Miniprotein binders against p81326. Designs and how they scored, part 48

Target 1, 226 residues: p81326
Amino acid sequence: MLHFGGFIMEINHISKILEKEREEYIRNKVEEYLKQGFSKDDAVNKANQSWRTYIGHRIQDVIYNLLKKFLKDSGLKVTTDKALNNRNLPEELDKVKRLIAINYGEYLFLPDADVIVYKVENNDIKIIAIISVKNSFRERRFETTYWKLKLKESPVTSHIKVFLATPDKDNEISYKCPNGKPKKMRIILEYELDGIYFLKEDFEETEKAKHFGKIVEDIIEISKKL
Key: E = the ipSAE of ESMFold2; O = the ipSAE of OpenDDE; V2 = 0.75 times the mean of E and O plus 0.25 times the DockQ between their complexes.

## First folded at step 7 (miniprotein)

Design A44 (at its last look DockQ between E and O 0.49; V2 from the best seeds 0.00; counts 0 for: pae E 5.5 > 1.5)
Fold by OpenDDE base, look of step 7:
Structure A44 (fold): chain B 226 residues (1-226), chain A 83 residues (1-83)
Amino acid sequence: as target 1 above (226 residues)
Amino acid sequence: SEEEKKIEELLKKAEELLWEAEELAKKGDYEEAIKELEEAVKLLEEALKIAKELGNEELIKFVEFLLKLVKYLIEEIKKKLEE
């Protein structure tokens, strides 16, 4: 069914669209690794790993650009943890970086923050939300939850909403209790996070689990309360 | 920049066409929906051209994805027409 709501609503097809590139990508990478002296089996394994990283970045980039575009008119800004990993940051981004930092006593570290949404009012920066982008949950299943809990520990960061955006290609968290069996990961992620946004149609919708198309409105609403 | 503004305008127009196409498709007007999407493709191609001229890799990749998305939608509608 065609989703209504422009580009952000039609994002449901992101996995299918990007997966079309997989065969060619894998082929090319296998050839590259073979030339480097790896065995065929090693080359295939490395290519598959490379693909997982590649596709993850592709999805993240799309989400970043969509949010950047659709939040612009509301006066909200977006950045990424990658952009913050610079020695010479503009003042605005330096402030953003400091406002998401987590205290570990003698050290401050940044949470994993694929997308950071913030607003600037009267030269003051307010962090609104951090969006973690996950294509699959094979690795670091509860990493986003860890960062959410850490952010809650400080009055400086406790207000920051943490969202998960995922196509959930393998249906790992799309349903809470498929076939009567509770999905631990879905239940925990939904409980601990402020929201899960699916880049797909086939999922169990709840108050916190929504279609990605709703994320813009939700972020704007949150921003008005800060 | 002026070029970036032009890209934004093109993307906005393309999105409007996407909305129209979706409404048409809901009504079963698939042929007209495809026409709207094909026009959106043209706008996105122009945006891509400008992005390439600017050398903005982020915009290039983003617009390329949008192109793929719209083309995919066209394909899906065409499949419905064949049913």
Scores: ipSAE 0.710, ipTM 0.884, lowest interface PAE 0.7, mean pLDDT 92
Fold by ESMFold2, look of step 7:
Structure A44 (fold): chain B 226 residues (1-226), chain A 83 residues (1-83)
Amino acid sequence: as target 1 above (226 residues)
Amino acid sequence: SEEEKKIEELLKKAEELLWEAEELAKKGDYEEAIKELEEAVKLLEEALKIAKELGNEELIKFVEFLLKLVKYLIEEIKKKLEE
């Protein structure tokens, strides 16, 4: 349960709350694309694609701010991959960036980590968790799993917990065996990741699959063991 | 700053009202829960005003989300009042 407000149901509905912006957003974007010379059909398609990107970023921003506010008193800090891509990084964030980078021989790449939680002790930085936010599973279904496996390959990063946060509006991973049939995507994601946090109420809760409102308690508990 | 401390105080008071509203709603006291949530809206609107004066875009977006959240809660509880 998040300390602010305490309404688990409400926090779990972040995507639903933000969806109320959709109609106005689409209308404005269609107008923009029509002015650029696109046909009506193309403008509508591009506006819908734009919305999916926009809503994903909005959910990420909300999650970032909630975690930042609720983890502050536990000595935990929060940043984003967007912040880490700035050219003018302060030294603390530069260290965070280096500590999560994946080594591909001559190249270093950041995992796709929308939100990163870390702590600072005696000038040392320890990465606690990354949270990947997925609004839907149409594309890149196993990207988060890939990054978990890559982080496990190094003793420097193997302790980092990898969480998925999702509204799962289309019920793609909400249940393990809907209608008695195994849902491979849900089963694989739950097996490989450290946790799945649903931004809705209707899903099969397990030890790893929880309401999003539980994520703060889980992160704090993990940080105490590290 | 004093403005940032004021925003934190307003958010804390709004949180307390949300907790009280949740307990009232669990008891079926929906009218009272709505009253508490409407007071939380007033506090968040004040916090938003201060955040805009500071020009803190991150804080503005966060308080705007909280306002949407509380208004969502009010509408959900009003549905329960209707049956």
Scores: ipSAE 0.165, ipTM 0.603, lowest interface PAE 5.5, mean pLDDT 84
ESMFold2 (binder alone), look of step 7: mean pLDDT 86; pTM 0.831

Design A45 (at its last look DockQ between E and O 0.60; V2 from the best seeds 0.00; counts 0 for: pae E 1.8 > 1.5)
Fold by OpenDDE base, look of step 7:
Structure A45 (fold): chain B 226 residues (1-226), chain A 83 residues (1-83)
Amino acid sequence: as target 1 above (226 residues)
Amino acid sequence: SEEEKKIEELLKKAEELLWEAEELAKKGDYEEAIKELEEAVKLLEEALKIAKELGDEELIRLVEFLLRLVEYLIEEIKKKLEE
């Protein structure tokens, strides 16, 4: 079995590859904002914010497409929360949407789910995993943990694995105790989530903290137990 | 579709070449690694062409990224050859 490992393993370079576009992107956005009447400083700040959003979406898109491709042969399907926001959903996606919904009494809301992995067997849908993709942890540091905890509260969703995928460019969670000091965020995320997958080589590997290259195999294994 | 199958085959072959190139690079055979990666680029370019013909935007984006990845690897190996 040719392990789907080649391209996925090399994803370590995703940040560097996408960052090559940064200078041009920033330049163009600064010019755009200047034309809109913003000051130079404001234009630069807005451009940088725009870049963070842009690069985050790009990484999410890459991960989505990779997982879609590499899980296809296993009969697993993938979708996104964005796709589920449509009013006119196909029956299959409507079922997926309902199966990941979190109960808030009178209301059902969806967790943040950048990638949703599910299988279809005999017209029954089983949600396997939700993957949150984070480029940086400057904002919403424990949001993924919140959703994991909420999903655990219902027997309908308690089986759903929640994974975090990140290049962790700023080394915020790559190590548990760098220089002997515990990194609270790494420890909590690793404890609460089902797994953290790094799109890089330089990180502390544990049972739950793995290279992104392992995610396909792990998902397939989980799918066999459901 | 037949075109989708062709793309899958091309991607599979490209991935195999990538793996071979990595093994070659680990052994210090950088020139040969680059040749393998250049062949992978050709396969991915063909896949991209087919994907564009199909109008599959997701597949287009995937293949484009894979192309960028392989090109980046070639650049990195070339740097090692110059050292």
Scores: ipSAE 0.454, ipTM 0.773, lowest interface PAE 1.2, mean pLDDT 91
Fold by ESMFold2, look of step 7:
Structure A45 (fold): chain B 226 residues (1-226), chain A 83 residues (1-83)
Amino acid sequence: as target 1 above (226 residues)
Amino acid sequence: SEEEKKIEELLKKAEELLWEAEELAKKGDYEEAIKELEEAVKLLEEALKIAKELGDEELIRLVEFLLRLVEYLIEEIKKKLEE
């Protein structure tokens, strides 16, 4: 039986899978920094910082590639805010950029979105959703909610769904009231965003907080209404 | 291209094997689940070979991750056999 969800349902283990790369990555990076003339202590510190950046980008890349694969047959296209920041964009991507940009007078800025899902119908482009990928909530906790609120301010962008995708390895937003105490970050994120999609098994599921494997079905359903 | 269609066919067959392996593991049929996953590895290795011949870096990274995912699943099911 053919299903879209086999690989995407198993992505819940992404943090454990990618963590196995850490030892080799750190070893190689330390060697690289030592060759550049850094002290041993500086090379180790830089290698560990490099790992945190690497793992975050690696998770984003996996999510991007999976969504690109699983949404293709539904006529949905996927790009990234990094791709949209390139100069001399193809016409299609330039239109996508204009359709998600936030106007600040004479300045035009893209939301901080890692993945953008859109469709093309008869040269008309409709933005379906943006997905923010967060590995950790130690910094920039509510950045995604800011962008949702800004997108709601314009009739051109108010339909755009804003999702958060996260492994939430440190359990910062996995439960609403862990140990009997309300977790403000989870409560506010769930209230303000259109959905939170967890790349792990252990979290409190609600109508807005779901396993990441459900995101493809949700996006397809939304696209049919737009 | 024909190569891209072959990769898509291999990935779809590998996905089907993962679904079947998950159902087997839920029933406690761990050895059978591992056999299905080992077949999925073979299909993904073929897909990776074709992706490398195409030079499609995004596809290469995707298939490499899928291989790591399936290998991880095999390891986890083997741990359950020992329990």
Scores: ipSAE 0.616, ipTM 0.845, lowest interface PAE 1.5, mean pLDDT 87
ESMFold2 (binder alone), look of step 7: mean pLDDT 86; pTM 0.827
ESMFold2, look of step 9: ipSAE 0.559; ipTM 0.824
ESMFold2 (binder alone), look of step 9: mean pLDDT 86; pTM 0.831
OpenDDE base, look of step 9: ipSAE 0.453; ipTM 0.772

Design A46 (at its last look DockQ between E and O 0.04; V2 from the best seeds 0.00; counts 0 for: pae O 3.2 > 1.5, placed apart)
Fold by ESMFold2, look of step 7:
Structure A46 (fold): chain B 226 residues (1-226), chain A 83 residues (1-83)
Amino acid sequence: as target 1 above (226 residues)
Amino acid sequence: SEEEKKIEELLKKAEELLWEAEELAKKGDYEEAIKELEEAVKLLEEALKIAKELGNEELAKLVEFLLLLVEYLIEKIKKKLEE
């Protein structure tokens, strides 16, 4: 049994569960900004902006830790783009970084790869999947598709699966044709990416658009082919 | 460190309680499932305290999520008892 186990029935609700933190987080941040001399209205606005950044990182951290825990017994390892950007990088992670980096002449950049899944066999590292976590689609809507296209350009990275994980609370990509009108963002993301995993129940499920609770099973199956 | 090993053991025990609680809830044994989840809360609170003392923010954030998850599960099961 290589699922989330006791967590499986609630894994789709990571964002909903984390929303419980909002009231206390906002209260604490408003207090901090008031102490810095901001007006009440400015403090509230800044706290709400801070929450939007916080919740995005919080979802990423939860996804990272859950995948790390549940993939370990399958011989799969997990890291993050933040870990790969540290100056003092262990040899294993340095290899992971080199295996996903994209060459722009004098510059090397990592793709939008919040969470990276890889395996180690006979001292070789194989990158299995990259998961981009998006709390909202207000900015940089198609960055994940851009990075998928760049990864496809090289034989050393073309096998890497690129997934999107999102609560999509505002239903920006939950349906392909809401009210009969094509939703370009959903259609393009589903076409270009290897999968979209929703952190909620209400969305149009397809071969590529799934409940987040399926992601562990999918990653393990992909790893068997590499 | 020794504290990091202790946190891992607490998390493992809490995970086992969550598995047991899920099986109990599937059988309709809701009161016993809640009992196991409440025990998991105690273990997770201890783990959170140690993670904060170590300054391990990533681990503390994971444990905080697990506490929220367990609280969410307890609420759902209590609602089924009222039905």
Scores: ipSAE 0.344, ipTM 0.672, lowest interface PAE 2.6, mean pLDDT 85
Fold by OpenDDE base, look of step 7:
Structure A46 (fold): chain B 226 residues (1-226), chain A 83 residues (1-83)
Amino acid sequence: as target 1 above (226 residues)
Amino acid sequence: SEEEKKIEELLKKAEELLWEAEELAKKGDYEEAIKELEEAVKLLEEALKIAKELGNEELAKLVEFLLLLVEYLIEKIKKKLEE
């Protein structure tokens, strides 16, 4: 563990900076929803839901841009499921889309893939990793695990690593057994996924649970084995 | 090391600027917010340079992360300024 105590603290502060926008955002959204005719309680609930979506997208964008930058020199490429949700895809992205698709018999569906890391070698595309970005685990707690298991069922996709990146602001999965009590979600996610990467300092580090700073080197290492 | 301490100091100052910029942006002072963030970029770039000189790749990557975040924030504020 690179004990960059001071630096790791800055990452923690980043999360705080992002959360600092919440109060004003909520206030504005509540006002907006009130104007739309919602009750006060409904307006507050909707505002909170809107915030979760908003902050989640912000974090995802940062992670995407970070990975894109850091992986560029290694020749690795990144995209998103959103980018793949287009009718007119470039050939490369169309291939990426097909290579992450999950078979449901008559239908192919894409897993949730906030970030997709792939390489192009000799005109062949190899998918390296899918990264799910979660700010909180209030909803769809094991959805990433579901997709990992589904990807594992096919020889086409079984090699794809599935990672979770999270600031885990509410400490939902930061520790396995706080106060001697097992946290089911942490244990299951760590067991089923290929890695959990924390955008924070205050977490229990394990072989699979690491600081986000390790994700780039891990992806590069995986890419060399494919 | 002294260099590591210097990095920490730079990061701390950059963080302070980030907070100030956020407060400015909340008040609608977007231009000033951008200036604060641009100053933060300078501090982070210096920190990055030192980290690279030390051969601390992990620290360098983390500083690069911070740079990306600040750049992202600048972009977002600029968009708001254009509205």
Scores: ipSAE 0.058, ipTM 0.443, lowest interface PAE 3.2, mean pLDDT 87
ESMFold2 (binder alone), look of step 7: mean pLDDT 85; pTM 0.817

Design A47 (at its last look DockQ between E and O 0.64; V2 from the best seeds 0.00; counts 0 for: pae E 8.2 > 1.5)
Fold by ESMFold2, look of step 7:
Structure A47 (fold): chain B 226 residues (1-226), chain A 83 residues (1-83)
Amino acid sequence: as target 1 above (226 residues)
Amino acid sequence: SEEEKKIEELLKKAEELLWEAEELAKKGDYEEAIKELEEAVKLLEEALKIAKELGNEELIKLVEWLLKIVKLLIEEIKKKLEE
């Protein structure tokens, strides 16, 4: 839709917004931790960890609301891992939760599915895609690829597309061969996942590595095949 | 509801202003682009007020995010005006 294009083209500024907020956030948190008795080095490390958690949740919320808005007219619904952990889970969301669960013998666990896109057709629920939102790759670098591989192991989940959405402000996965040297993290993520969607303009675009603005069109086309 | 319909109308108008401002900025008409973006801020602030009155947390988050984007665009264009 034309309206979607306008807002998606502007989402690539999200890193600039968050960077302006980061300096003040870190300064306030360092002072808070110093008052609690932490050393300067510990306070800085804890403040940076706090920021990474905060920014990850904030980016996830933005992506969720945007997808919910622009997928609605295509008969597609969107939920989040946070919503699936609610104590008063409606029957529809309980079914979504069960449909993405991975079997580990006696235990069922949910994949890292920050945002989930599904449809309801004739009382049937079909999971279209899960989107993992990562602001940085300092920890759990390949967690998303692990979940994709686990979903592929069962015929009931093998159709679920697994996408990564990231601003990648530190250029950890933006290019395959920066300075002529293969970046294993980018190469492995692109190989194993169904797509990587960048919330910025400067990255190496490929068939699987795209601007975030393409994600709505891609999801709609995938949904037509299911 | 009627309030939700009004928010959708305000968001649509703000989006149109964002598109117009982006095209104006690409052509170098920076002052006019800023005026369009400032009007979009007014529409988004009105939408935020209605979303808060409704208590719709999802709409509040969306509109607050859109406001941050528009204000960032205004700052970027103002830097270009400084030559």
Scores: ipSAE 0.013, ipTM 0.352, lowest interface PAE 8.2, mean pLDDT 81
Fold by OpenDDE base, look of step 7:
Structure A47 (fold): chain B 226 residues (1-226), chain A 83 residues (1-83)
Amino acid sequence: as target 1 above (226 residues)
Amino acid sequence: SEEEKKIEELLKKAEELLWEAEELAKKGDYEEAIKELEEAVKLLEEALKIAKELGNEELIKLVEWLLKIVKLLIEEIKKKLEE
């Protein structure tokens, strides 16, 4: 279904677009692993695992680029945890890195922050939101929740909104109570996080569970209150 | 840069065409919707060219993604025309 809202609304097609690439990708990877001496079964398994990783990065990249583009006019900036892993950071990114760090006593560690949205005002940086991108919930189901809770523990980071963005292809969290049975993961994620944004149309919408197309507006609104 | 501004302008125009195409498709004007999307493809291809010339990997990836979306939409609308 064609939705109003420009390119960001068309994110619904991300899974379909990437799936078109899957067969060729798997074929190539299987061939690669066979050449490395793996059995056919092992090669297929490794290829599938590689695909999951690959797709995850692709989705993250798309979300990053879209947010960067659509938030630009609002004067908001976007970065990633990957960009913050550099030894020599520009001053601005070094500040961003420090402002999202979680205190573990003797150590500071960064939360998983696939996308970080921040603003710069008079050389001061304010972190607005962290977006975790999940293609599937097979692993680390509540990791994003953990980071949200940890961020809440400090007055330095307690204001940072934590969002989850997902196509939820397997409908793991698309509905709260399908067939009258509560989906524990959906309920917990929705309760603990500031929002869940779906890269699809078929989901149960709530105050916190929205289409990804609304994330830009929501972030801009949050930014005005900080 | 001037080139980046040009890319932004092209993307904006492409998005406008996308919107128009969506409205046309909702009205059942699929042929005209396809024309609008095809024009959007041209604009995005130009943007991609500029992005590649600039060596801006982020813009390249963005525009490539947008191209994939628009092309997919064209395919979907074409399927509706065949029904």
Scores: ipSAE 0.444, ipTM 0.770, lowest interface PAE 1.3, mean pLDDT 90
ESMFold2 (binder alone), look of step 7: mean pLDDT 86; pTM 0.833

Design A48 (at its last look DockQ between E and O 0.61; V2 from the best seeds 0.00; counts 0 for: pae E 7.7 > 1.5)
Fold by OpenDDE base, look of step 7:
Structure A48 (fold): chain B 226 residues (1-226), chain A 83 residues (1-83)
Amino acid sequence: as target 1 above (226 residues)
Amino acid sequence: SEEEKKIEELLKKAEELLWEAEELAKKGDYEEAIKELEEAVKLLEEALKIAKELGNEELIKEVEWLLKIVKLLIEEIKKKLEE
């Protein structure tokens, strides 16, 4: 049994570790944009935007790698939407792609699926969960909820669990009713999604809002019921 | 390979030390926690060396990540000791 303790520590400090790279990253990007002819103010703004994108991808990569590692022994597989965007997909991934597709009549589109967990049994693929990774909720606050609702509309995808993973640095959804005031976003996300997993310790735990360290166990349990 | 198994063993031991160190820190045993984390650093550095020798980029990245975590934890605990 991989002692879950070390794993929890790694998760709790992901954001802090990545933030240490911020100053250097911003400095380098500002310099790059200045060389491209942008004003100082524009360069700083663009650098900050670039950082948000960068750190989001880094967190996603960390989560992907962690899940891949910890789910390996259970026989579960992990992929990403990025991997599914290739023109020439292996048969297995092509099947995965088709099994998460949402029907819009004449068109099929994929949900935002940062991480996809699935199992292969006798060459049959079952999608277990989609994990959306968000560093911040400044944009597209309910996009994950939209995809969850769309997935529920089809018997092909209705069983797929949709989870949100976030460090929630700005405490946008860490608490349901801080100071007696309901946090609309937390309440809605918790209600609509199958779970919220926090990459930190300081949050209000509920049945659906848990530490990210519990996600592996939860996914394995779900996989046994499918 | 035998070298990969060695890396895995080192990583496992390092993770165990991380967990123990956290528990020690929660109890206020910061000095002992730091000692265990420093040992974890040594194990991870050895693992990193082997991974580099193998040219396994995935393992290199994993070990480097763990090293960053352990070093960060040491810094955090040291700050608590100064408090």
Scores: ipSAE 0.208, ipTM 0.615, lowest interface PAE 2.6, mean pLDDT 89
Fold by ESMFold2, look of step 7:
Structure A48 (fold): chain B 226 residues (1-226), chain A 83 residues (1-83)
Amino acid sequence: as target 1 above (226 residues)
Amino acid sequence: SEEEKKIEELLKKAEELLWEAEELAKKGDYEEAIKELEEAVKLLEEALKIAKELGNEELIKEVEWLLKIVKLLIEEIKKKLEE
């Protein structure tokens, strides 16, 4: 069991610090789009979309670096979908890419896996988990569960744990039965995925829905069983 | 380099202060937690200065981000003192 209290505190507050940056970011982007000739309404919409992309990438980078740091001494390695899409892959990463690819007949595609955790044993690579980072659920609500189902279709990938990491700032999946009514999105995501890890404090904790700080212990435990 | 080793030592000391401040805040010792966090800020500012002298842009961004987090924590704990 590993404690990283200071870094747990950092990751749990990432949404708060990024929100302080949002107003300035949006203001600058609106001005940029206005200079390109967009109307005020279009510029605002584009700026908000740009912010969502930016904050999503920022959160992914933080998660990657934290996992890389805290899993290293357990013999676990971490990479990203960005790294796997580079043109000139090292042999190790090329193997990782091939081990998570989904077969669609004559086409091979990578799942939407922002962060990948794996281990290397005598040049044999075992994929432990993939982590999908979702900042919001306004679009592609069940994309992560689709990829989990596809991975289960093959014996080569069926062992791969699929986790969702999210700040869930708008409380779209934070509670299972708000006001006594089952929240379909939270129920289905929790049922189909191997875990949901929240980058905030205010959510309903269950066996599969936990604070992000628990993900390191969970990944290490899973790796021991494989 | 020797400067990069100095930054690593400063970051380690700052992390120790953050962990102590967390324990103090759990006990409700908010004033002492703030003092430890303020010391962590000083160490991180020293690390940032060295990182800028080295021109290490990735390290600069990492330290600047950590500074923002620690300063946010100070603000949050100060709000608890006023309540």
Scores: ipSAE 0.015, ipTM 0.378, lowest interface PAE 7.7, mean pLDDT 82
ESMFold2 (binder alone), look of step 7: mean pLDDT 86; pTM 0.827

